# Ledger of designs, part 19: VH-VL binders against Protein NifQ (nifQ)

Target 1, 180 residues: Protein NifQ (nifQ), of Rhodobacter capsulatus (Rhodopseudomonas capsulata) (p20629)
Amino acid sequence: MLHFPDPFATGPGPVIPAEALGFILAQGLRECAAGLGPLTARLGLSGADLAALRDRFAPGLELPDLDLPRPEAGPDQQAIETLILWRAGVATPEARWLAAILARRSMETRHLWEDLGLPSRPWLSGMIAHFLPGLAAANARNMRWKKFFYRQICSDAAFSLCLSPSCDDCDERAACFAPD
Short names: E, the ipSAE of ESMFold2; O, the ipSAE of OpenDDE; V2, 0.75 times the mean of E and O plus 0.25 times the DockQ between their complexes.

## First folded at step 7 (VH-VL; framework fv_necitumumab)

Design y2 (from x1a with heavy chain D60Y, light chain T31D; at its last look DockQ between E and O 0.65; V2 from the best seeds 0.59)
Fold by OpenDDE, look of step 7:
Structure y2 (fold): chain C 180 residues (1-180), chain A 122 residues (1-122), chain B 107 residues (1-107)
Amino acid sequence: as target 1 above (180 residues)
Amino acid sequence: QVQLQESGPGLVKPSQTLSLTCTVSGGSINSRDYYWSWIRQPPGKGLEWIGYIYYSGSTYYNPSLKSRVTMSVDTSKNQFSLKVNSVTAADTAVYYCARETIFGVVTPFDYWGQGTLVTVSS
Amino acid sequence: EIVMTQSPATLSLSPGERATLSCRASQSVSDYLAWYQQKPGQAPRLLIYDASNRATGIPARFSGSGSGTDFTLTISSLEPEDFAVYYCQQRSYWPYTFGGGTKAEIK
């Protein structure tokens, strides 16, 4: 009943949060159908969380794996999720769900927006701006999001995942701030 | 079932540091599903949220207290702690630790400690 | 921060009567509003979360309603044990904030 937006559609206008989440769910479902694992593991949410997310943004959508627990997360994923939650500035369930999703999808190999199934990086940035405004504000220099996440957890004394103490010392600085 | 219990000195002198610990039993602090918070209540007054600590050690403090507050977590002891520096009489309150569920059955503060009175006096 | 305003400050009623408590937010907090009950010498107890969901073990006489900025806690028929202080709390924005409380006292 629910129709996901065309994955090839580029958003010429403002990002619509519900559509962005539609893309994310669609990507997760594709991967699930491809046998890559349960939807919970693909998106980093428990079945209960997925159900709640569905009810909020895609009511009536049948999702698999709603009886499964929250999947395990490695240290990098945990750190990134913690960072995003902390920086979000809002405490809504939507923010928390998105933080978990972003952290999980950051463990994939492509650009974060690609692995989320979004049409472009601006879609990701727009979605973050809407649900996680504190995080958006923290990335004022428009750093690529994966690198931004890792940079942020490096600055947290609770984590020791940093390879470079500062952006100025990073050999990939130019690439990190490159235009879309 | 989950239980929280505050512990620490009930009397602190002005300008000193208030230190409290919350011990959690019947459940693990080492979980992505919870924020662990401190909340205080001056005698005869309302409730003020102080801040939370996450299992990873990440914290967020109330801006009104940020400069004076430090929280820590010890997952091995299933405890989390609160420190408030440079205390004044205004910091006299019953201090509560509480759990918030942020995933799964998302709820606000569903489990509380009994609270411990901390009096700031010379 | 979000300012939560509760009214009335004191509510004097008799057992068996209906109690209506109000909570207003300085800006929209959607439905992320909780109600707590606190008795003397005790920690607050969660009654309602997400504006209208009863917490586990909470009697049916307690109900919550509202969204955005205006919320209501209703006790359909007051029991003697219901005379206490009630607080609302928003969790849409950091920092979390509580209302000033409404004291339900026996008339």
Scores: ipSAE 0.735, ipTM 0.874, lowest interface PAE 0.7, mean pLDDT 91
Fold by ESMFold2, look of step 7:
Structure y2 (fold): chain C 180 residues (1-180), chain A 122 residues (1-122), chain B 107 residues (1-107)
Amino acid sequence: as target 1 above (180 residues)
Amino acid sequence: QVQLQESGPGLVKPSQTLSLTCTVSGGSINSRDYYWSWIRQPPGKGLEWIGYIYYSGSTYYNPSLKSRVTMSVDTSKNQFSLKVNSVTAADTAVYYCARETIFGVVTPFDYWGQGTLVTVSS
Amino acid sequence: EIVMTQSPATLSLSPGERATLSCRASQSVSDYLAWYQQKPGQAPRLLIYDASNRATGIPARFSGSGSGTDFTLTISSLEPEDFAVYYCQQRSYWPYTFGGGTKAEIK
């Protein structure tokens, strides 16, 4: 049975990519309980997608908002989602769910692994390597994932889809090559 | 009640370009939730997936055809199209367009066009 | 590319009999396996997705099983309309690939 993180736990342990989705669901549920919005809005998925993700990775977990549609997304979120779908390297449902989740959580202000509720940056990179092997291969220099996404959408998309400067315009250029 | 219908010439000469259009009704192709695919079947033989196009214009082409294939989307006409360059007799097939749901109730190809036979003959 | 191998190539049976169709993948595709039925002159029709889920409107006599590399479509009691060609398709890896088909014929 899936358990939510215990605040008295002494550390995250070894990276287990399949368990990363449990941490992501738990973070979404904490944000719902804190009044930050419905689970669909926190994770960028429809209720139907969330039910299917739950059935595969956290069977029996009660989720709210399963009758809600997928929320609309702003242009940066859409561009990142499209990038991840295109780079995924596999056609699986979990790769598609993660494309939506990673794009949505990239709109938050903290480090991506923190906003996903993951125990550490290695959990983020391990999850991506397992479920999105093409995306992992594309980030060969191990840039921070948000910076990597913005650099890629400016390089690979039509000019009208590049709403932010590339990492070459970024004041934190060294941070673009650090792991997330 | 989404419906797909293929259109295009049924006879193409060798070395020419095969061009087909799929018209979608009962739903919009400008959607984050679907891939739009072409699949072909030579007479009496099995099915070969050609590739997909996404609403954004992103594509993936089967490596067996990729240097010869382009796809495009025209959201104003609610259509997506296939071009296969430099055709030979091996490209003679029934060509289907199909929808795949990638978000929501995720299913493989749930809606197909009726198919159109394209014959490559001199 | 993932090679999908279907057996038998042809299955000759009578109405009322049980049909068992096999599909093998060259490497694991998890349970992301679909089955389609195709009648002459028609587009394929989705029967089963994710190895065992019936598509909308598919009769209960159709069932799918398996995971990884070995998959089975079972038709518990054949009806006259079930004599057709059946294709499996994996959807774990690009490019999508189909099996070569199993033709179910009336004896």
Scores: ipSAE 0.766, ipTM 0.880, lowest interface PAE 1.3, mean pLDDT 88
ESMFold2 (binder alone), look of step 7: mean pLDDT 93; pTM 0.949
ESMFold2, look of step 8: ipSAE 0.716; ipTM 0.864
ESMFold2 (binder alone), look of step 8: mean pLDDT 93; pTM 0.947
OpenDDE, look of step 8: ipSAE 0.516; ipTM 0.832
ESMFold2, look of step 10: ipSAE 0.703; ipTM 0.860
ESMFold2 (binder alone), look of step 10: mean pLDDT 93; pTM 0.950
OpenDDE, look of step 10: ipSAE 0.644; ipTM 0.849
ESMFold2, look of step 11: ipSAE 0.675; ipTM 0.847
ESMFold2 (binder alone), look of step 11: mean pLDDT 93; pTM 0.951
OpenDDE, look of step 11: ipSAE 0.456; ipTM 0.808

Design y3 (from x1a with heavy chain S58Y V105S, light chain T31D; at its last look DockQ between E and O 0.04; V2 from the best seeds 0.00; counts 0 for: pae O 8.2 > 2, placed apart)
Fold by ESMFold2, look of step 7:
Structure y3 (fold): chain C 180 residues (1-180), chain A 122 residues (1-122), chain B 107 residues (1-107)
Amino acid sequence: as target 1 above (180 residues)
Amino acid sequence: QVQLQESGPGLVKPSQTLSLTCTVSGGSINSRDYYWSWIRQPPGKGLEWIGYIYYSGYTDYNPSLKSRVTMSVDTSKNQFSLKVNSVTAADTAVYYCARETIFGSVTPFDYWGQGTLVTVSS
Amino acid sequence: EIVMTQSPATLSLSPGERATLSCRASQSVSDYLAWYQQKPGQAPRLLIYDASNRATGIPARFSGSGSGTDFTLTISSLEPEDFAVYYCQQRSYWPYTFGGGTKAEIK
């Protein structure tokens, strides 16, 4: 099983990319226990995909709702998922699982790394660099990942609304160029 | 039962454009869960992946062919298509369309068309 | 580009014998390797995915093993219908690449 860091530790801990998936599963389970929806809906994956993810990265972890289908997604989620698939740089199942997870969690209002249950922003960037190397290369300016996703999909004429087309319009403008 | 069927001319002259269409039945091409691919096999030789198209219209192509290849999708007709420009005798092959599952127990090509032979000759 | 090397090119065996087919990748593809069977005039048929998982409807005599760069398809006891060409395919990296094939033929 992946190691879960002590929640009371003062630092973010080392970035171990495969352990990031354990944090993500743990956060999804906490949300299920809090009544926020089934694990499939929290992570944007079918039960079959979640079982496969668990078997590779957290073997033995009990997961609920493994018989449920992949949930539907709104247009922004679909666009971000498509972007990540297209820019991933690899064809692996974990890159595909992460495309779905990152797109789903980008629909939330908190910082992406927080919503994923990761210890810090460098954990998010380290995970992306490892599993999605093409995506990491595309964010050469180290923009916050959620902001980066929305800027990229806004450059496509097919999208009808851009949330933050310029980093200068971002609430945390200085953080747009920090690691995430 | 999902079925794929290739269609298009069986004979193409050198320097012309090879154009093929794959018609999908028993399932929808407008899906987040699949890539739609073209794969070819020269007579007596092995298989070469040409590229895929996603329902969104996004593509990725084999670098060996990328400068000459385009793909398109028509969700209203449940079809996707391949064009190969500036063909030579080296493009003579059986062309297959195939489905790849991206989500929901990710699998490689689980459904293939029957294949269509395209001969490039003067 | 990942080069997939299959050996032997031709495997001449009798029904009932055990077949062992090798596939080697030029760099690690983890366990994301598939095996296909192709008979003359037909499209390839998926046998094995992710190195060791049998596709739907594939008999238990077909098994796959390996990880990283070295992979094996084993047919424990050849049936007459198993004489065909077998291809491996890696699915870790773009572009997808296939091996050159191993022809299993009747001795």
Scores: ipSAE 0.706, ipTM 0.866, lowest interface PAE 1.5, mean pLDDT 87
Fold by OpenDDE, look of step 7:
Structure y3 (fold): chain C 180 residues (1-180), chain A 122 residues (1-122), chain B 107 residues (1-107)
Amino acid sequence: as target 1 above (180 residues)
Amino acid sequence: QVQLQESGPGLVKPSQTLSLTCTVSGGSINSRDYYWSWIRQPPGKGLEWIGYIYYSGYTDYNPSLKSRVTMSVDTSKNQFSLKVNSVTAADTAVYYCARETIFGSVTPFDYWGQGTLVTVSS
Amino acid sequence: EIVMTQSPATLSLSPGERATLSCRASQSVSDYLAWYQQKPGQAPRLLIYDASNRATGIPARFSGSGSGTDFTLTISSLEPEDFAVYYCQQRSYWPYTFGGGTKAEIK
C-alpha cells in the first residue's frame, strides 16, 4: 500500500513526485468516500487513465470507477488543461495526466495545492517542476498556480476569462504574489 | 555531442552486489530535461528497462527489480550509478545506460552507452 | 506489464527489397511507441519515436506507422547495413517494455 506521510511531519526535504501523486489520489478517494462523486469526476481522468496512473505511481492500489469514461469538462477547465500542456513542453503520459488533474482541481474553491490534498504549495511546485518543467519555468515569479493558469489563458486572445491584460494592471496582483 | 559510457566490474559473484557507473560527456547531467536510465540485455535475449534517475536524485525502478535496485546521481562528476543487490545468474547481461529526453523535443532513449557485460558466476 | 509482441521473429530478405516489421501491444499504448535498431556488439539505436517520428540522422527509408495496439516499421529498400535486430518499445505504461525483436537477415 502507498505510504502517505503526515503532511505536518514532512521536513523541508525534496518533493517526491510519486508521493505527491499519492496525496492527490488519497484526496480524490476521500472525496469519493464522502459521496462527492466518482474518482474520475474528482480528478478529471478516465478510468483507464486512473489505472495507468496507479500502475505508474501506486502499484497495487485499488481504485474505484476504473470502468468509467473521462468526465466532461467545462470551457475553463479545458482551456487550463490546454494551456498547461502547451506550456509544459513535454509529451509524456505523466504530463497529460497531471495536466488533466491540475485543470480539474483548479475548478475547486481553495488554493490548488489544498484541493489537491498536498501538504503545501512547494509540493505542488515541485511536482510541476518534475512533470511539467516548461510550466514551472514559465512561473518564475512564483505566482499562485490557479491565478497563474488564468493569467496565462488571458494572454491568448482566444480566451475571454481575463479581467486584466497585464499583472501590473491587475487589482489582485498582491494576492497573486503573496507569500506562501 | 552527448556521450554515455558504462564502467564497472565485468564479473560478480552470486549474492553480491553489482555496481556500475555511467559517465556522461558532451552535456550536463544536471538538467531538468532528461531521465537517466539503465537498461539490460541478457545474452541472446531482449531488452529490460531497469529504472531511471532524475538530476534531483528522484528515482523510479522496474517493479520486477525494485527491491534489489538502487540508483544514485553525482552531478559534480556528471555520473549516475546502478546497484543491483543479491545477484544471480539471471542478472548476467549487457548493461546499458541511456538518456531519455522529457522536455522540448521529447524523445525516448536517444543516446546510449556502448554497454558493459556483467557476468554473474562463482 | 504491457507485453510487446514482434513478428516475424526472423525476416530473410535481399538488399533492395521492402521490409515490413510488426509490433503488437497487449493493450493500447496510444502512439508512445519507439523502434530501435541493434547490430551485433552495439547498443540499440533509436529509429522511430511516437510511432511515426524519425529520429535525428535516420535515413528516410525508415518509417513507422500505427497507433493503439498495432504498429509497423517499414524499410522501403533494404541496404546492406540494415540487416540487424529491431526492437519496439512502449512508454505508455509503467514499466517501459520492449518487444522480443525481429532479426532482419540476408536471404
Scores: ipSAE 0.014, ipTM 0.610, lowest interface PAE 8.2, mean pLDDT 88
ESMFold2 (binder alone), look of step 7: mean pLDDT 90; pTM 0.908

Design y4 (from x1a with heavy chain D60Y V106I, light chain S30E T31D; at its last look DockQ between E and O 0.74; V2 from the best seeds 0.00; counts 0 for: pae O 2.1 > 2)
Fold by ESMFold2, look of step 7:
Structure y4 (fold): chain C 180 residues (1-180), chain A 122 residues (1-122), chain B 107 residues (1-107)
Amino acid sequence: as target 1 above (180 residues)
Amino acid sequence: QVQLQESGPGLVKPSQTLSLTCTVSGGSINSRDYYWSWIRQPPGKGLEWIGYIYYSGSTYYNPSLKSRVTMSVDTSKNQFSLKVNSVTAADTAVYYCARETIFGVITPFDYWGQGTLVTVSS
Amino acid sequence: EIVMTQSPATLSLSPGERATLSCRASQSVEDYLAWYQQKPGQAPRLLIYDASNRATGIPARFSGSGSGTDFTLTISSLEPEDFAVYYCQQRSYWPYTFGGGTKAEIK
């Protein structure tokens, strides 16, 4: 039986990428319980995606909102999702679910690992290395992930949500330098 | 209810560019939930995946063809297109367009066009 | 690139017989394998996805099994309309690759 570990416990032991999805689901459920919106909106996935993700990573866990479609996304979320899909390096459902989740949670203001409900930054990087190996390889500078995403979409004409190739010149400059 | 239909010339001369369009009806191509692919089948042979295009214009091309292939989307016409440059007789095949669901009930190619034969001949 | 190997190349059977078709991947593709049926002059039709899930509208006589590298499509009792070419396809890794096909024909 899987359980939801406490993401705020004292520094965790070794990263276990398979458990990262459990932390992410737990964070989404906490936000639902707090009245912040349906689980689909918190994680950027449809009810069908959430059911399939649950069946693989947290079998037996009851989830709300499984009959809802995937919500719309703003242009920054769409661009980051497209980037991650493109750089993933694999074609698996897990890579697709994480592209949506990482893009959606990058719209929040805290560090990305915190807004995912993960115990630490190594959990985020370990999860990405395991499920999205092409994305991990692309971040050779080991930038904080949210900063990396915004630099990538600002510097590419195919992802030009900014009017400039530099995040320093973007209208959303604060988001480019927000902690991940 | 979603339907895909290939269109384009059935005969192309060697060294020229093969150009095909897929028209989608019963659903929108401007969607985060689908990849739009081209697959080809030489007469009497198996299937070769050519690549996909996403609504954003993002693409992935099979490395076997990458230097010769481009794809595009036209969301206003609900169409996506394939170009294969510098064709030879080896590019003679039935060309299919197909849809893959990448979010929701994640499903491989469940909708295909009827296919169009393209012959590369002098 | 993941090479998909199908066997046998040709399967000669009579209606009512049980058919077993094999597909082997050169590396593990977990359970992300699809089976398609193709009749002459037609586009392929999705039969099975994720190794064992029947697509919508596919008769119960079609079943799939396997994981990792070894996969099987079984047709429990062949109908005349089942004589066609069958392809497997992996969808864990780019580029997507198909097997070479198994032709099921009347003995």
Scores: ipSAE 0.770, ipTM 0.889, lowest interface PAE 1.1, mean pLDDT 88
Fold by OpenDDE, look of step 7:
Structure y4 (fold): chain C 180 residues (1-180), chain A 122 residues (1-122), chain B 107 residues (1-107)
Amino acid sequence: as target 1 above (180 residues)
Amino acid sequence: QVQLQESGPGLVKPSQTLSLTCTVSGGSINSRDYYWSWIRQPPGKGLEWIGYIYYSGSTYYNPSLKSRVTMSVDTSKNQFSLKVNSVTAADTAVYYCARETIFGVITPFDYWGQGTLVTVSS
Amino acid sequence: EIVMTQSPATLSLSPGERATLSCRASQSVEDYLAWYQQKPGQAPRLLIYDASNRATGIPARFSGSGSGTDFTLTISSLEPEDFAVYYCQQRSYWPYTFGGGTKAEIK
């Protein structure tokens, strides 16, 4: 049986991809159990994608909603997902799954790592470094990830969405780049 | 069944812009599940991936061609287009449009157009 | 970019014989390797994806194997319609890259 580590455990060590994804799946499942919606809608993946992700990182794990299609996404979510995929530098299915998950979870209200169910921000950064190395490299200044995403889509002419001010105009710039 | 068809001029003069359109039928371009790509093949040679466009208009181009390539998408017409600027004889090739499935049943290029020959000549 | 190297460049065989085609990547592409068949005057056709999965409608005589840097396409018994050019393609890294191709010709 799949064992998920304690979400309160501190681990600045190397991120284990399977564990990181385990946390994410666990968070999605908790939200499903709470009646917030199907797992597909919680993570922004189709049932088929979830099944494939499971098979890769959590074999034998029973997941709900595997027969459901990919949920709808708003323009912000779509833009962020596209950005992540574009910046990733890799085109693996894992990268694509994670891009979709990150984009969907960026629509939640807390810090991205919190809404993903990860133990800390370094877990998120480590996971991104592993699966999306181009994205990790692009955030060399260690900006908070949600803000980073919005900044990127604002600065790219390919995107029409710009909901966040420029970093230079932001009164919380120092906080945005503050160490964890 | 999904079908792709390339269209555009078969002859382009050097330094001009090559322009092609891919028309998709039997399926919608307006989907999160696909990359829409252009691939070319010089006569008697191998395949070169040019780039893709997403339904949102986001693009990624092969770095080898990035400076000269522009893609666009028209979801209302179920079409996507390729422009290659400042063409030379080296750009003579059969140009293919193709679909890649990036979610669900993740597959590489499973649907191709028949290809269209573009010759760069004075 | 990832360099894909196919060998041999040309493979001369008779119908009924076994064909073995090689594709090597300059670095690991895991199992994100596809094989295409291209006949004269036609677009490439997907044969194998993820190194070993047959695409829809592909005969059982086609099989793929390998992982990392070394991949093989096998045609267990060549049919007359199998004489064509075969390309491998990686989709692990941007940009996507193809091998130079192997031409299977009739002896």
Scores: ipSAE 0.339, ipTM 0.790, lowest interface PAE 2.1, mean pLDDT 90
ESMFold2 (binder alone), look of step 7: mean pLDDT 93; pTM 0.948

Design z1 (from x1a with heavy chain Y52W E100D; at its last look DockQ between E and O 0.07; V2 from the best seeds 0.00; counts 0 for: pae E 14.5 > 2, placed apart)
Fold by ESMFold2, look of step 7:
Structure z1 (fold): chain C 180 residues (1-180), chain A 122 residues (1-122), chain B 107 residues (1-107)
Amino acid sequence: as target 1 above (180 residues)
Amino acid sequence: QVQLQESGPGLVKPSQTLSLTCTVSGGSINSRDYYWSWIRQPPGKGLEWIGWIYYSGSTDYNPSLKSRVTMSVDTSKNQFSLKVNSVTAADTAVYYCARDTIFGVVTPFDYWGQGTLVTVSS
Amino acid sequence: EIVMTQSPATLSLSPGERATLSCRASQSVSTYLAWYQQKPGQAPRLLIYDASNRATGIPARFSGSGSGTDFTLTISSLEPEDFAVYYCQQRSYWPYTFGGGTKAEIK
């Protein structure tokens, strides 16, 4: 039998799940301060959700744009967010926040962990394993997360969002937006 | 207080593997807050980032070198290492190891090794 | 890959003069830009991070400014120890890339 690492393992390593959210907030704040858009647009959350996330994981932190609604999202972002929620294996506020954040940052050009402001891919995978265990289990091959997302939305009939009949075509189209 | 020191052969033949080690003293490589990088500089030219490694063993590499580069970490010896396969004269450079920070306002490369020249020649 | 272009390639000045060094990115790198000083036979030394923040121990005569694609390092009054090569580095997109350098030399 093939031996796979436990996707929910949290042994000694670089990942502290709650601290990963701190890195994500810090990256969004840097981009907001740099004039790239409001914090809601950078993280894909409404001001209300940002305030709730702050209260849970960074109490007392001053955040901008808490009066703004969540920006409209294109079909790929919506599809990825829906995929994450359907595969999450939990129905928590944290799962909702992370689904929105992961989908929004997947629209950027670099590796997902880089665009989230995380130190490395293991930080991203550890955070997903902790907060979104069903999603972590679905990526048993440990594929790059953006590539995994686009392959899933292409091949999953429940989404019906691909413009072509194969994951290869969807993956190739997604490469136009990926940082490879 | 933290010091980084490169070590390895100064001369490597074309098509062989360049192998370097960085030894960290005055601090621990087993740290959540830092990642460890290799940067190189051909003589008289600019700097090129090669890649980084985290103490867990996770890596990311410059795409221009990714097919030929491997990095590793040995936390018990407080060291991290670089291998570059199939070297050519273009790989002749001073190689630096450096520390960088992860969380908060990113403070890039706050400690550097002195550098070691590697010459690729027959 | 983001190309960082530094100008001028060489800056010939006397101690006491103001030096202005430019760095341009091929696309926006926000404020995620660092400046380094390198003297012959030495490793680079961090001067400025996040476009405008001085690193620990860097004298006040060094300042950085800019955002997006255009960045400037200013040395308000050159000291003899400031004659070196200066590199910018973007840290917004992987791989993190350096500029080609500006050499500040004594006229």
Scores: ipSAE 0.007, ipTM 0.451, lowest interface PAE 14.5, mean pLDDT 80
Fold by OpenDDE, look of step 7:
Structure z1 (fold): chain C 180 residues (1-180), chain A 122 residues (1-122), chain B 107 residues (1-107)
Amino acid sequence: as target 1 above (180 residues)
Amino acid sequence: QVQLQESGPGLVKPSQTLSLTCTVSGGSINSRDYYWSWIRQPPGKGLEWIGWIYYSGSTDYNPSLKSRVTMSVDTSKNQFSLKVNSVTAADTAVYYCARDTIFGVVTPFDYWGQGTLVTVSS
Amino acid sequence: EIVMTQSPATLSLSPGERATLSCRASQSVSTYLAWYQQKPGQAPRLLIYDASNRATGIPARFSGSGSGTDFTLTISSLEPEDFAVYYCQQRSYWPYTFGGGTKAEIK
C-alpha cells in the first residue's frame, strides 16, 4: 500500500494522485488543528465524501468531522465548482470530490497549489490532468488556475467578474502566465 | 496475465528519430490504476527512467530527455509509443516498456516488456 | 536529481550464504524505494517495493529494510538462481532514479 505522503516535503516529487490527495488532506487537517474550522468546511466536502475519499486514496487514515454535512458554498465557489465539472467532461466520484475541493480552496488567498498544500504547481496541474482531463485541456495556455477559473466564469453571460474582456488586454497577464 | 511487448526498428541513424511502440495484452491500457512507462538501459550500464503516459494522454518526462521525448497512447489499439528526436550514440540502449502503479495498486513496475535493443549508428 | 549509490559494486558469495546489499540516496526518499533483480538478457523484475514489501511471488529469503537515505536488500540464503544484478530505485522525487547496481556473482 502507498504510504501517506510527508506533508512537509517540498521536493519535486512525482505527480501521483494518491499522494496529491494526501497532501490536500494533510493541509486540511493542519488547518483543523489550528482551529480554522472542521475538515468539511476546509475542503468543501461532506463527511461522507471525505470518508469515501479517504477509503479511495488513504485507507486507514483517521479523519475528523465525518458526521458533518456538506458546508454551504458562496456563489463564486458554486460557480467555480460548476465550471470545473462542466469542463472536466467526467463525473466520476474522484472528479466530483476534486472539483469541490478546488472550488473551496480557490476561496483562499494564496496560489491554489499552495492553499491545497501541494509541493508545487506541477503537482496541481498533474492532478487536474489526471482527474479532470477536460479542464486541463481547457487551460492550454497554462494560466494560473485560480485566475483561469475566474476568467472562465467571467466569460459567462451570467457573471461579470473580469475588468478586461481579453487576456491580452489584462494588466495582470504577466503575473497570470508567469513561469512556475 | 498482462503482457507488454516492444516493437520498432533496432537501428537508427544519428540525428534521426527513434520510434518504439509498446503493445499491451491480457489487460486494458484504458485503466485509471496505471501509468505506462518507458525505461532504457545502455549496454553494460544501469537503468534510466524516460517517462510515463496515462491512458488519458497525460505525460511526464525525465527532465534530461524532455526536449527530445514525446509519448503517445492509442487506447483503441491498446498501445503506447515513444519517440526520441535527434538521437546520438548515447541513445543506444535496450528500451523497456513497463506498467507502473497508481491508486493503491502497490506493486510498481509489476510487468515489463522483454526489451528491445536500439542501436544508433551510421 | 536524486543520486542513488549502491555498494558493493560486486558481491562474490557461495550458494547458501547470506547476501547484504546497500543502497544510499543523496537525500531522504522516505520509504519510496524499490529493489529489482535483473538476469542477463532479461528485463528487471520487481523484488521489493516501499522499502520492505515483497512483491507477489517473491521468495521469503528476500527482504528489504531502511528509510530515509539508507536501504538494505538481504538474501538470507543464496540460491543458484539469485546470482544476478540488483538495482534500487527511488520513487520519491521526479525523475525516478536507479542505483548503479550490485552484481551478485558466484565465488
Scores: ipSAE 0.025, ipTM 0.576, lowest interface PAE 6.9, mean pLDDT 87
ESMFold2 (binder alone), look of step 7: mean pLDDT 90; pTM 0.906

